# VHH binders against Radiation response metalloprotease IrrE (irrE), part 21

Target 1, 256 residues: Radiation response metalloprotease IrrE (irrE), of Deinococcus deserti (c1cz84)
Amino acid sequence: PTALAAAKARMRELAASYGAGLPGRDTHSLMHGLDGITLTFMPMGQRDGAYDPEHHVILINSQVRPERQRFTLAHEISHALLLGDDDLLSDLHDEYEGDRLEQVIETLCNVGAAALLMPAELIDDLLTRFGPTGRALAELARRADVSATSALYALAERTAPPVIYAVCALSRQEDEGEGGGAKELTVRASSASAGVKYSLSAGTPVPDDHPAALALDTRLPLAQDSYVPFRSGRRMPAYVDAFPERQRVLVSFALP
Below, E stands for the ipSAE of ESMFold2; O stands for the ipSAE of OpenDDE; V2 stands for 0.75 times the mean of E and O plus 0.25 times the DockQ between their complexes.

## First folded at step 7 (VHH; framework vhh_gocatamig_d2)

Design w2 (from w1 with F103N; at its last look DockQ between E and O 0.79; V2 from the best seeds 0.00; counts 0 for: pae E 3.5 > 2)
Fold by OpenDDE, look of step 7:
Parts: C-alpha cells; sequence; structure tokens
Structure w2 (fold): chain B 256 residues (1-256), chain A 124 residues (1-124)
C-alpha cells in the first residue's frame, strides 16, 4: 500500500475509534471525545473551519449551512486526531513536505471526517437493506446528514460488487443566450467500487431518455437495464437504479 | 448601551502600516468574539479578521500574514495591525461584535453590533 493509502487507513481507524465512544453524531456529541478542546462558531468568511491547537479550539464558520458545519467539524476533529497520533504524523513528515504535506493532511482529514460521519456499520447496513443502489446512496446521505457527494465516495469504497455511483442534477446549458436555457441533467459527481476503472466525469450529460432523467421527471424511483452514459458517447451496459430526490437523481450502475 | 468606536484610520502610502483600534463599551467584552470588517466603494462588506474570547484568530486570505487582529480585554479594545498595505485595502473598516445563535438545526451566527467605521485610504 502506498504511504497515502496507509495513512488513509489509519485515519479511518482513528475516526472509528473516536466515533465508537460518541453518544451521537450531532454537533455536540461529536465533540464529546475531545477533552480540553472548545468548539466555537464564528464568521470565517470563505473558510469553513479551523483547528487551533494553541488555544485548543475548533472554529466553525457560523455562516455556513448546518450540514456543512457538521462535516467541517468532523474534519477539524480529524485534524485533532491526526495531530494526536505521533506515529502517523511522523510518517507523514517523512514522506511529504511543504504544500504537499498540507494537501495530504487535508485529504486525510476529509477521510477522517467521512469515516466519522459515515461509520462502516452504517454503510454496511444500508447496503444490506437497499443493495448498491441509488436508494442506498440517498439514504446514506440523509441518515448521515452529509452531502450526496460525500456519501457517494464513502458508499463506493465499501461496495463490493462492480458498481458506479453518480449524483446527477440539473444544470443550465451555458451556450444558450439570455433566454431561460433548457436545463440539462448532468453528472455532478461519480465514483466506482473497488476494481472498477470507470466513472462518470463531472458535467457528463444524461440523455433525456435515460432512466436517470426519467426518474427525475416522474419523481419516481426507476430501476432497469440500461447503460452508463459516458461523455465519450460510449454506452456501457448496466443495471441502473435511479432515485430522484429534490432536484437531483442519485444513481447506481451495476456492471455486469 | 453597546458601543463600538473605531479609530486609527487615515491616509497611508502603499507598503505602509496602520493600526486600527476599536473601543468597546456596554457589554462584557471578554465574552465576545470581535471582528473587523471592511467595505470598499462599490463592494460588499467583507470579514477581514476575527478573534475569539480565547484568542483564536481568523483572517481573510488576502490579508493573511499582513494583518494582525488582537484584543486587550483590560482595555475593552480590539486592534487591527495592518502592514504592507495595498491600494486594494482601501475601505471603511468596521469593528463588529459577533454572536452565535442556536436553533434546532444547528448553530448560526452574526454580527449584532457595528461601529461607525474608520476610513483607511491607501494611495500613493
Amino acid sequence: as target 1 above (256 residues)
Amino acid sequence: EVQLVESGGGLVQPGGSLTLSCAASGFTFSSYILSWYRQAPGKKRELVAGITSEGSTVYMDSVEGRFTISRDNAKNSVYLQMNSLRAEDTAVYYCAREVTYTNPSGYTGGTDYWGQGTLVTVSS
């Protein structure tokens, strides 16, 4: 395993260990395991949050949405966890320097945040109940109160069968002038289970006759044999499960 | 009555330094987060820096490393040391008191009191 992969695994362990002791996953509960660290909400402009180890304070932007606040909190907690792990920190410093180190740390904290908010047990339960479907993705996002995108990545990582997940939403077509350009369904995010080399690129248009589009139009879940709509025009056969939610469609593509 | 009174604004050359002060009264100063905002002509007011009661600080990216927010609880004052000033730093600078609200969905916050502002002009 690459140094990064090992670090990610360690972060997941740290998050899991920390999470196991929590009375819940709400904002207050998330702080339960951090003795001596204070949570403070304040305007932070464009910043979501920060961990201040000098003052032992986690700062969260009071001007962002609660969902984002929770993730940010989990992220900052992950910073604290990472800094509390001397071995991990040492390994990271041995492998990375400068801006790259910072980037890796941020990545790891995102991994930690995801693991904290979406425990493996939760994901496994949902996969068991709903299968690797758009519904499972929707339920994960809802239950964990995370973005669909965050849920998508977490779900994909734990999905054993070959599946591509996608979050699709309506986008305004850039090219049409001042007039109310036709809304097009496009991929916002996509990830695949382990072993699947393919995913959908962000911005990939979903054809109007595709099950995902139909699900959005009808506001009804739709599952059927269809295809993965690659930007290249390639159509890969897949069993499609499309779950519409608000102005988005959560989609799974089961690959043969 | 809660009052925030800014001072220290003025004309300064590019690369120069200026220290803004905000004198607070009418509330328990040490219990509140204080911030500096600025508003340039034709632009929206923006957060420049914030400081918690514990001393944690936040800066906007463009001022990071150049500006320093500090507080003196004994003097009920918050300061903004501005170094390496640029033309784009020209604005009215406001001192602000920050508050946090809790609701069923989480936490929200906002500024509940503003100073009158002090003009900082950076010009050659």
Scores: ipSAE 0.780, ipTM 0.941, lowest interface PAE 0.6, mean pLDDT 93
Fold by ESMFold2, look of step 7:
Structure w2 (fold): chain B 256 residues (1-256), chain A 124 residues (1-124)
Amino acid sequence: as target 1 above (256 residues)
Amino acid sequence: EVQLVESGGGLVQPGGSLTLSCAASGFTFSSYILSWYRQAPGKKRELVAGITSEGSTVYMDSVEGRFTISRDNAKNSVYLQMNSLRAEDTAVYYCAREVTYTNPSGYTGGTDYWGQGTLVTVSS
């Protein structure tokens, strides 16, 4: 596989090993596995957190919401895990430099955080029980206590058949008039399983008669043959599973 | 009983430098996180820099690379070296002691003691 794919696989392995020793995945439990590293909560202004390997300290901004603190902690733990793996570090420095290296490290630490908060066993169980569906996406977000967007990327990564996942929500339609437009259902985030060459861009409108819009309107799940509504107007056939949740709908598009 | 006393403020031209000091007493200095905050007229007090008991540092984005926080546990003192000063750095600077609180969702923090402040004026 590519250097990046190999690095991601190693990062997931490191996260899984760390997680195996934990009593749980809540913030307090995540700290339980810190060996020789001090966790400190302090005011950090606009910064979410930091890892200081020289002083063996993980810093978390004490003034942000608990949900963000938990994800940030998992991200900083991933920094510590990455820096503690000599082979991974060497491979990264051999392949990447400068700003690109920094981008790759941050990508890997997000991969590690996701793997730590959403263990592969949980994702695989949900895929077995519900299939690669909007409901599986909703259950992952709920059970792992992560954002729907974080769950979307993790689920897509482990989905074998060709599927596009999306989180869709109402947004106010922009217009030139004083009164503004009515609310419109649009794609907030999307990701696809391996091998799918298509993507849905953020802001893509979902037609009012699409199963995702109908599921949100009725507040009942809906699954049927329909299509992927690309921004270009292209409509690619797909089996749509739409799972409504308050003011949003979690969607999968199963491709032939 | 707990006391934080700042010194070293003054008038300086843009591009100049100052070092602020904070002398601490009445507590086990080496066990606490110390921070510098500042408050410009009409603005909220904002974090400038912090330093843990282990020596890890945090800076607000606008001062990173220009300011350096340090501590001397033997002298119970925390310092702020300010270089390349700008008019926007004009403020009263406060030394602060940070504490951690537990809550059902994890941890949070707060400042339980403040110094009296020292004025830094950057003008031409």
Scores: ipSAE 0.331, ipTM 0.756, lowest interface PAE 3.5, mean pLDDT 88
ESMFold2 (binder alone), look of step 7: mean pLDDT 80; pTM 0.800

Design w3 (from w1 with F103D P104S; at its last look DockQ between E and O 0.71; V2 from the best seeds 0.00; counts 0 for: pae E 3.9 > 2)
Fold by ESMFold2, look of step 7:
Structure w3 (fold): chain B 256 residues (1-256), chain A 124 residues (1-124)
Amino acid sequence: as target 1 above (256 residues)
Amino acid sequence: EVQLVESGGGLVQPGGSLTLSCAASGFTFSSYILSWYRQAPGKKRELVAGITSEGSTVYMDSVEGRFTISRDNAKNSVYLQMNSLRAEDTAVYYCAREVTYTDSSGYTGGTDYWGQGTLVTVSS
């Protein structure tokens, strides 16, 4: 295992331990385990939040949606957990430096935030009941009250068989002319289970006759043999499970 | 009656410095978050810097390292030290008091009081 994989595993462990002591996973309850730290909301421009250990304050941007605020708080708590683990800090400083170290720290704090909001037991229960499917992705997002994108990454990290998950939604193309133009179904986010060597790029168009597009149009789940529609034009065989909701479709591509 | 009164604006050369002051009255100053915003012609009003009651600070990316927000609770005043000024810093600067509340769209927070504004012009 890589140094990054080991660090991610440790971060999940720290998040799970912190989460076990919480009365709930709402924004206020998330602070329960941090003695002497004040949670403060204020305008922060484009910055989502910050942790200031000198003043004992976690800052959350007051001008973003509540679900983004909750994830940002979990991210800042993860900074505090990481800073409190001397061995993890030492390992990171030994392995990484400069901009790469900062990138790794932010990655780990996103991993910690996801683990805090989406306990492993919930993810494993959904995988057992529904399999590694678009339905499991939808249920995780709903039950944990997180964005589909956050749920997508967490689900992929715990999925054993080779699967690509995607969130697909309609996107507007070109500048406005007279009236509304045609909309195109595209990949908004994707992630794959460990060991999958393929990636599905954000912005990749989904053909109108693909099961994901059909499921969105009909508002009915669809599962069948089809393909991964890579941006390059490559069509790799896959079992597709497409679960539509409102204005998007949650998809899994099970690879052979 | 809550009041915020800015001063210290003016004309300055690129690379120059100015200090803006905001005198506050009518509320418990030490308990509130104070911010500076600016509005250039044809643009939306934007956050420049903020400071919590505890002293923690936030800056927009383009001013970090050049601007410093500070507060003096004994004088009920908040300051913006602006160094290395650039033409794009030209704007009307506003002192603001921040509060947390849920608006009708579900967002948390907002500015409940504004000063009158002070004009900063950076030109050669």
Scores: ipSAE 0.294, ipTM 0.745, lowest interface PAE 3.9, mean pLDDT 88
Fold by OpenDDE, look of step 7:
Parts: C-alpha cells; sequence; structure tokens
Structure w3 (fold): chain B 256 residues (1-256), chain A 124 residues (1-124)
C-alpha cells in the first residue's frame, strides 16, 4: 500500500476508535471524547472551521448549514486525532513536506470525518438491507446527515460488487439566451466500487428517457436494466436503481 | 449600553502599517467573540478577523499573515495590527461583537453590535 493508503487506513482506525466511545453523532456528542478541547461557533467568513491546538479550541463557522457544520466538526476532530498520533505524524512528515503535506493532512481529515460520521457498521447495514442501490445511498446520506456526495464516496468504498454510484441533479443549461434555460439532469458526483475503473464525470448529462430522469420526473424509485450514460456517448449496460429525493436522484449502476 | 468605539484609522502608504483599536463598554467583554470587519467602497462588508474569548483567531485569506487580531480583556479592547498594507485594504473598518444562537436549522451567529467604523486609506 502506498504511504497515503496506509495513512488513510490509519485515519479510519482512529476515527472508528474515537467514534466507538461516542454517545451519539450530534455536535455535542461528537466532542465527547476530546477532553480539554472546546467547541466554539462563530462567523468565519469563507472558512468552514479550524482546530486551534494552542488554545484547544475547535472553531466552526456558525453561518454554514448544520450538515456542513457536522462534517466540518468531524473534520476538525480528525485533525485533533491526527495530531495525537505521533507515529502517523512522523510517517507523514517523512513522506511529505510543505504544501503537499498540508494537502495530505486535509485529505486524511476528510477521510477521518467520513469515517466518523459514517461508520463501517452503518454502511454495511444499509448495504445489507437495501443492497448497493440508489436507495442505500439516499439512506446513508439521510441517516448520517451528510451530503449525498460524501455518502456516495463512502458507500462506493465499501461496496463489493461492481457498481457505479452517482448523484444527479437538475442544472440550468447555460444557454446564451435570456430565456429560462431548460433544466437538464446532470451528474454532480460519481464513484465506483473497488475494481471498477469507470465513473461518471461531473456535468455528464442524463438523457430524458433514462431511468434516472424518469425517476426524478415521476418522483418514484425506478429499478431496471438500462445503461451508464457516459459523456462520450458510450452506453454501458447496467442495472439501474434510481432513487429520487427532492431535486436530485441517487443512482446506482450495477455492472455485469 | 453596549458601545464599540474604533480608533487608529488614517492614511498610510502601501507597505505601511497601522494598528486599529476598539474600546468596548457596556458588557462583559471577556465573554464575547470580537471581530473586525471592513467595507470598501462599492463592496459588501466582509469579515476581516475574529478572536474568541479564549484567544483563538480567524482571518480572511487575503489578510492572513499580514494582519493580527488581539484583545486585552483588562482594557476591554480589541486590536487589529495591519502590516504590509495594500491599496485593496482601503476600507472603513468596523469593530463588532459576535453572538451565536440556535434556530430551527441549528447553530447560527451574527453580529449584534457594531462600532461606528474607522477609515483606513492605503494610497501612495
Amino acid sequence: as target 1 above (256 residues)
Amino acid sequence: EVQLVESGGGLVQPGGSLTLSCAASGFTFSSYILSWYRQAPGKKRELVAGITSEGSTVYMDSVEGRFTISRDNAKNSVYLQMNSLRAEDTAVYYCAREVTYTDSSGYTGGTDYWGQGTLVTVSS
């Protein structure tokens, strides 16, 4: 495993260990294991949060959405966890420096945040109950109170069969003209299970006759044999499970 | 009555330094988050820096490394040391008291008191 892969694995372990002792996953509960660290909400402009090890304070932007706040909190907690692991830190410093080190740390803290908010047990339970489906993705996002995109990546990582997940939403066609551009369904995020080399690019249009589009229109879940709608025009056969939610569609593409 | 009074603004050359002060009264200063905002002509007011009661600080990206917010609880004052000033730093700078509260959506916050502002002009 690459140094980064090993570090990610360690972060997941740290997050899991920390999470196992928590009474819940609300903001108060998330702080339960961090003795001596204070949680403070304040306006932070464009910043989501910060961990201040000098003052032992986690700062969260009070002006962002609660969902984002929770993720940010988990992210900042992950910073604290990372800083508490001398071995991991040493390894990171041996492998990375400067801006790259900072980037890697941020990545790891995102990994930690995801692992903290979406425990493996939760994901496995959902996969067992719903299968690798758009429904599972929707349920994960809802139950963990995370973005669909965050849920998508976490779900894909733990999905054993070959599956592509996608979050699709309506976008305004940037047509040049003054008129109310037709709303088009496009991929916002996509990720695939391990071993699958394909994913959908952000911005990929979903045809109107595609099950994902139909699900959105009807507001009914739809599952059927169809295809992965690649931007290139390639259609890869797949069993499609499309779960509409609000103005988005959570989709799984089961590959043969 | 809660009062915030800024001072220290003025004309400075690019690359120069200036220290703003805000004297607070009418509340338990040590219990509040204080911040500096600025509003340039034709622009929206924006957060420049914030400091918690514990001393944690936040900066906007464009001032990070150049500006330093600090507080003296004994003097009920918050300061903004501005170094390496640029033309784009020209604005009216406001001292603010920050509050956090919960609503149906969760935690939220905002400024409940503003100073009158002090003008900082960075020009050659």
Scores: ipSAE 0.692, ipTM 0.904, lowest interface PAE 0.7, mean pLDDT 93
ESMFold2 (binder alone), look of step 7: mean pLDDT 79; pTM 0.783

Design w4 (from w1 with T102I F103S; at its last look DockQ between E and O 0.79; V2 from the best seeds 0.00; counts 0 for: pae E 3.5 > 2)
Fold by ESMFold2, look of step 7:
Structure w4 (fold): chain B 256 residues (1-256), chain A 124 residues (1-124)
Amino acid sequence: as target 1 above (256 residues)
Amino acid sequence: EVQLVESGGGLVQPGGSLTLSCAASGFTFSSYILSWYRQAPGKKRELVAGITSEGSTVYMDSVEGRFTISRDNAKNSVYLQMNSLRAEDTAVYYCAREVTYISPSGYTGGTDYWGQGTLVTVSS
């Protein structure tokens, strides 16, 4: 595998080992595994957080939403885990430099955060119970107490069959008349399992007669043969599982 | 009574330097997060820099590399060293004590004490 894939696998191992010793995955429980590191919340302007190894402090911006604070904490813990693994650091510095190195480090810390908040065992259990479906996506977000978008990426990473996952929600659309805006169902985020060569861009409109739109309108889950609605207007055949949740719909597109 | 008293403001030319000081009394200084905020005329008060009880620092993007926050727990004082001053740094600067509480909903609390401010004017 690629150097990046190997680094991601190592980061997941570090996160899993850290998580195994935790009493829980709430914000304070996440710090339980780090000896001598203080968690401090303070105003930080536009910054989300920081890890200061010299003073042994993780800083989290007190002015952001609690869901973002918790993810930021998991991200900063991942920085500390990465910094403490000499072999991983050496491999990264051997392979990457400059801005690319910084991008890779941030990517790895996001991978670590996801692995810490959404353990592989939980994801695998949900895939076994519900399959690679919108329902599994909804259950992962609920049980791990994470955003649907975060759950979407984590679920896609562990899904073996070729599937595209999406979170779709209503958005304001420009009206040709003067009578205000109309709402249109659009893709907010999507991710695909390994080996899928197709992508579904954020902002892509979902037609009103698509199973995802119907599931949202009726507030009932719907699963049937249909298609992936690409922004270009192309429609690729797929088995669609649509799970509505409040003002959005969580969707899987199973490809043949 | 908790008191925060700023000093060191004044008139300075662009590119110049100033050191602001904040003398604290009435509380266990070493246990608290201290911050500097500023407010220009007609603008919202904004965070400039903060320092934890452990010594970790945070800066707004526009001042990082130019300003340095520090603390001296023996003197119950927090400082803001301002170098390479620009016209847009003109503001009243406030020393602040931060209090934060973690709850199931996340953020609770904020700044519970402010100094009276010290004026910094950067002008030719």
Scores: ipSAE 0.332, ipTM 0.765, lowest interface PAE 3.5, mean pLDDT 88
Fold by OpenDDE, look of step 7:
Structure w4 (fold): chain B 256 residues (1-256), chain A 124 residues (1-124)
Amino acid sequence: as target 1 above (256 residues)
Amino acid sequence: EVQLVESGGGLVQPGGSLTLSCAASGFTFSSYILSWYRQAPGKKRELVAGITSEGSTVYMDSVEGRFTISRDNAKNSVYLQMNSLRAEDTAVYYCAREVTYISPSGYTGGTDYWGQGTLVTVSS
C-alpha cells in the first residue's frame, strides 16, 4: 500500500476507535472523547472550521448549515486525532513536506470525518438491507446526516460488487439567451466500487429518457436494466437503481 | 447599554501600518467573541478577523499574516494591528460583538452589536 493508503487506513482506525466511545453523533456527543478541547461556534467568513491546538479549541463556522457544521466538526476532530498519533505524524513528515503535507493532512482529516460520521457498521447494515442501490445511498446520507456526495464516496469504498454510484441533480443549462434555460439533469458526483475503473464525470448530462430522469420526474424509485450514461456518449449496460429525493436522484449502476 | 467605539482609523500609505482599537462597555467583555469587519465602498461588509474569549483567532484569507486581532480583557478592548496595508484594505472598519444562536437544527451566528466604524484609507 502507498504511504497515503496506509495513512488513510490509520485515520479510519483512529476515527473508528474514537467513534466507538461516543454516546451519539450530534455535535455535543462528537466532542465527548476530546478532553480539554472546547467547541466554539463563531463566524469564520469563508472558512468552515479550524482546530486550534494552542488554545485547545475547535472552531466551527456558525454561519454554515448544520450538516456542513457536523462534517466540519468531524474533520476538526480528525485533526486532533491525527495530531495525537505520533507515529502517523512521523510517517507523514517523512513522506511529505510543505504544501503537499498540508494537502495530505486535509485529505486524511476528510477521511477521518467520513469514517467518524459514517461508521463501517452503518454502511454495511445499509448495504445488507437495501443492497448497493440508490436507496442505500439516500439512506446513508439521511441517517448519517451528511451530504449525498460524502455518502457516495463512503458507500462506494465499501461496496464489493462492481457498482457505480452517482448523485444527479438539475442544473440550469447555461444557454446564452435571456430565457429560463431548460433544467437539465446532470451528474454532480460519482464514484465506483473497488475494481471498477469507470465513473461518471461531474456535469455529465442524463438523458430525459434515462431511468434516473424518469425517477426524478415521477418522484418514484425506479429500478431496471439500462445503461451508464457517459459523457462520451458511450452507454455501458447496467442495472440502474434510481432513488429520487427532493431535487436530486441518487443512482446506482450495477455492472455485469 | 452595550457600546463599541472604534478608534485609530486614518490615512496611511501603502505598506504602512495602523492599529485599530475598539473600546467596549455595557457587557461582560471577557465572555464574548469580538470581531472586526470592514466595508469598502460599493462592497458588502465582510469579516476581517475574530477572536474568541479563549484567544483563538480567525482571519479572512486576504489579511492573514498581515493583520493581527488581539484583546485586552482588563481594558475591555479589542485591537486590530494592520501591517503591510494595501489599497484594497481601504474601508470603514467596524468592531462587532458576536453571538451564537442555538436552534434545534443547529447553531447560527450573528453580530448583535456594531460600533460606529472607523475609516481606514490606504492611498499613496
Scores: ipSAE 0.639, ipTM 0.888, lowest interface PAE 0.8, mean pLDDT 93
ESMFold2 (binder alone), look of step 7: mean pLDDT 82; pTM 0.819

Design w5 (from w1 with T102Y F103T; at its last look DockQ between E and O 0.82; V2 from the best seeds 0.00; counts 0 for: pae E 3.2 > 2)
Fold by ESMFold2, look of step 7:
Structure w5 (fold): chain B 256 residues (1-256), chain A 124 residues (1-124)
Amino acid sequence: as target 1 above (256 residues)
Amino acid sequence: EVQLVESGGGLVQPGGSLTLSCAASGFTFSSYILSWYRQAPGKKRELVAGITSEGSTVYMDSVEGRFTISRDNAKNSVYLQMNSLRAEDTAVYYCAREVTYYTPSGYTGGTDYWGQGTLVTVSS
């Protein structure tokens, strides 16, 4: 295991221990386990939040959607948990410096936030019940009350078979007119289970005859043999599960 | 009645410095979040910096490291120290009092009182 993998495992452990002591996972319940730290909501422009250990304050941007505020709070709690773990801090300073250390800390705090809001037991239950599918992705986002993108990464992280998950939505074409041209279905975010060497880039167009596009058009889930529509034009065979949700479609590509 | 009165604006060369002040009255100053916003011609009013009652600060990315917000609760005043000024910093700067409400659907709020503004012009 790498130093980063060990640090992520420790961060998940800290988050799980913190979560076990909570009355719930709503915004106010999340603060229950942190003594002497206040929660303050204020305008923060493009920043989502901050943790100020000197003043003992967690700051959350008051002008973002509630589910984003909640994830940001879990992220800032993870900063506090990380700063309170001397062994983890020492290990990070031994392995990383400068800008790389800052990036690793932010990565770990996202890992901690995800673990706090989406317990492993919930994810494993959904994988058992629905398999590694677009439906499992939709159910995780719904039950944990998190964004589809947050659920995407957490689900991929715990999926054992080779799967690519994606969130796809319509985009605007800017070639003509003031308000843009025709809309096309594109990948907005994707992540793959461990060991998958293929990636599906954000912005990749999804053909109109693909199961993901058909599921969105019909508002009906589709699961069938099809392909991964890579940006290069390559079409890798995959079992596609496409689950439409409002103005988007949540997709899994199970690889052979 | 709540009042916020800015001062300290003016004309300054690129790379120069200014200190803006905002004198507050009509409320318990030490209990409120205070911030500075700016509005350049043709642009929306945008947050520049904010400071909590505890002293925690927030800055927009383009001014962090160059601007410093501070408060003096004994003088009921909030300040913006502006260093390394650029042409893009030219705007009317407003002092603001922030309010946040908890609702069942989330958190909402914003600025409930504004000052009159003070003009900062960065040019040769």
Scores: ipSAE 0.354, ipTM 0.787, lowest interface PAE 3.2, mean pLDDT 89
Fold by OpenDDE, look of step 7:
Parts: C-alpha cells; structure tokens; sequence
Structure w5 (fold): chain B 256 residues (1-256), chain A 124 residues (1-124)
C-alpha cells in the first residue's frame, strides 16, 4: 500500500476507535472522547472550522448549516486524533512536506470525518437491508446526517459488487438567456465501487427519458434495466435504482 | 447597557500600521467572542477577525499574517493590530459581540451588538 493508503487506513482506525466510545453522533456526543478540548461556535467567514491545539479548542463556523457543521466537527476531531498519533504524524512528515503535507493532512481528516460519521457498521447494515441502491445512499445520508456526496463516496468504497453511484440534481441550462432556462437533471457527484473503472463526471446530463429523470418527475423510486448515461454519449448497460429526494435523485447503476 | 466603542481609526499610508481599540462595557466581557468587521464603500460588511474567550483567533484570508486580534479582559478591550496596510483595507471597522445559540436544527450564531465604527483610510 502507498504511504497515503496506509495513512488513510490508520485514520479510519483512529476514527473508528474514537467513535466506538461515543454515546452518540450528535455534536455534543462527538466531543465526548476529547478530554480537555472545548467546542466553540463562532463566525469564521469562509472557513468551516479549525482545531486550535494551543488553546485546545475546536472552532466551528456558526454561520454554516448544521449538516456542514457536523462534518466539519468530525473533520476537526480528526485533526485532533491525527495530532495525537505520533507514529502517523511522523510517517506523514517523513513522506510529505510543505503544502503537500497540509493537503494530505486535510485529506486524512476528511477520511476520518467520514469514518466517524459513517461507521462501517452503519454502511454495511444499509447495504444489507437495501442493497447497493439509490435508496441505500439516501438512507446513509439521512441517518448519518451528511451530504449525499459524502455518503456516496463512503458507500461506494464499501460496495463489493460493481456499482456506480450518482447524485443527480436539477441545474439551470447555461445557454438559455436571463429568464426561464429549462432545468435539466445533471450529475453532481459520482463514485464507483473499487472494481469499477468508470464513474460519471459532474455536470453529465441525464436524459429526460432516463429512469433517474423519471423518478424525479414522478417522485417515485424506480428500478429497472437501463444504462449509465456517460457524457460521451456512451450508454453502458446497467440495472438502475433511482431514489428521488426533494430536488435530487440518488442513483445506483449496477453493472453486469 | 451593552456598549462597544471603537477608536484608533485614521489616515495611514500604504504599508503603514494602525491599532484599533474597542472598549466594551455593560456585559461580562470575558465570556464573549469579540470580532472586528469592516465595511468598505459599496461593499458588504465582512468579518475581519474574531477572538474567543479562550483566545483562539480567526482571520479572513486577506488579512492573515498582517492583522492581529487580541483582547485584554482586564480592560474589557479588544484590539486589532493592522500592519502592512493596503488601499483595499480602507473601510469602516466595527467591533462586534458574537453570540451563539442552539436551535433544534443545530447551532447558530450572530452578532448581537455593534460599535459605531471607526474609519480607516489607507491612501498615499
């Protein structure tokens, strides 16, 4: 495994270990395992949060949405966890420097955050109950109170069969002038299970006659044989499970 | 009555330094987050810096490394040391008290008190 892969794995372990001791996953509960560290909400402008090791404070932007706050909190907790692991930190310093080190740390903290908020057991349970479906994705996002995008990546990572997941939402068509551009369904995020080489690019339009679009229109879940709508125009056969939620559709493409 | 009174504004040349002060009264100063905002002509008011009761600080990106927010709880004062001032730093600077509260949907916060502001003009 690459140094990064190993670091990610360790970060997941740290998060899992920390999470196992938590009484819950609410904001207060998330802090339970961090002795001596306080949580403070404050305006932070464009910043989501920060960990201040000098003052032993996690700062969360009071101006952002609660869902974002939770993820950010988990992210900042992950910073604390990472800094508490001398071996991991040493390894990172040995492998990375400067801006790259910072980037890697941020990546790891995102990994930690995801692992903390979406524990493996939760994901596995959902996959067992709902299968690798758009509904599973929706349920994960809801239960973990994370963005659909975050849930998508976590779910894909733990999905064994060949599946592509996508979050699709309505977007305004750029080309139509000032007033009434027709809304089209486009991919916002996509990820695939480890065995799958393909995913959908953000911005990929979903045809109106595609099950995902139909699901959105009808507001009913739809599952059927169809295709993956690649931007290139390529249509890859897939069993599509589309779960509409509000103005988005959570979609899984099961590949043969 | 809660009061925040800014001072220290003025005209300064580019590259110059200025220290703003905010004297607070009417509340337990040490228990609150204090911040500096600024509003340039024709622009929205923006957070410049914040400082928690514990001393943690936050800065907007454009002032990071140039500005320093600090507080003296004994004097009920918050300060903004501004170094390497630029023309774009020209604004009315406001001292603010920050509050946070819990709602069923989560934590939120905002400024509940503002000073009257002090004008900082950076010009050659």
Amino acid sequence: as target 1 above (256 residues)
Amino acid sequence: EVQLVESGGGLVQPGGSLTLSCAASGFTFSSYILSWYRQAPGKKRELVAGITSEGSTVYMDSVEGRFTISRDNAKNSVYLQMNSLRAEDTAVYYCAREVTYYTPSGYTGGTDYWGQGTLVTVSS
Scores: ipSAE 0.724, ipTM 0.930, lowest interface PAE 0.6, mean pLDDT 93
ESMFold2 (binder alone), look of step 7: mean pLDDT 80; pTM 0.794

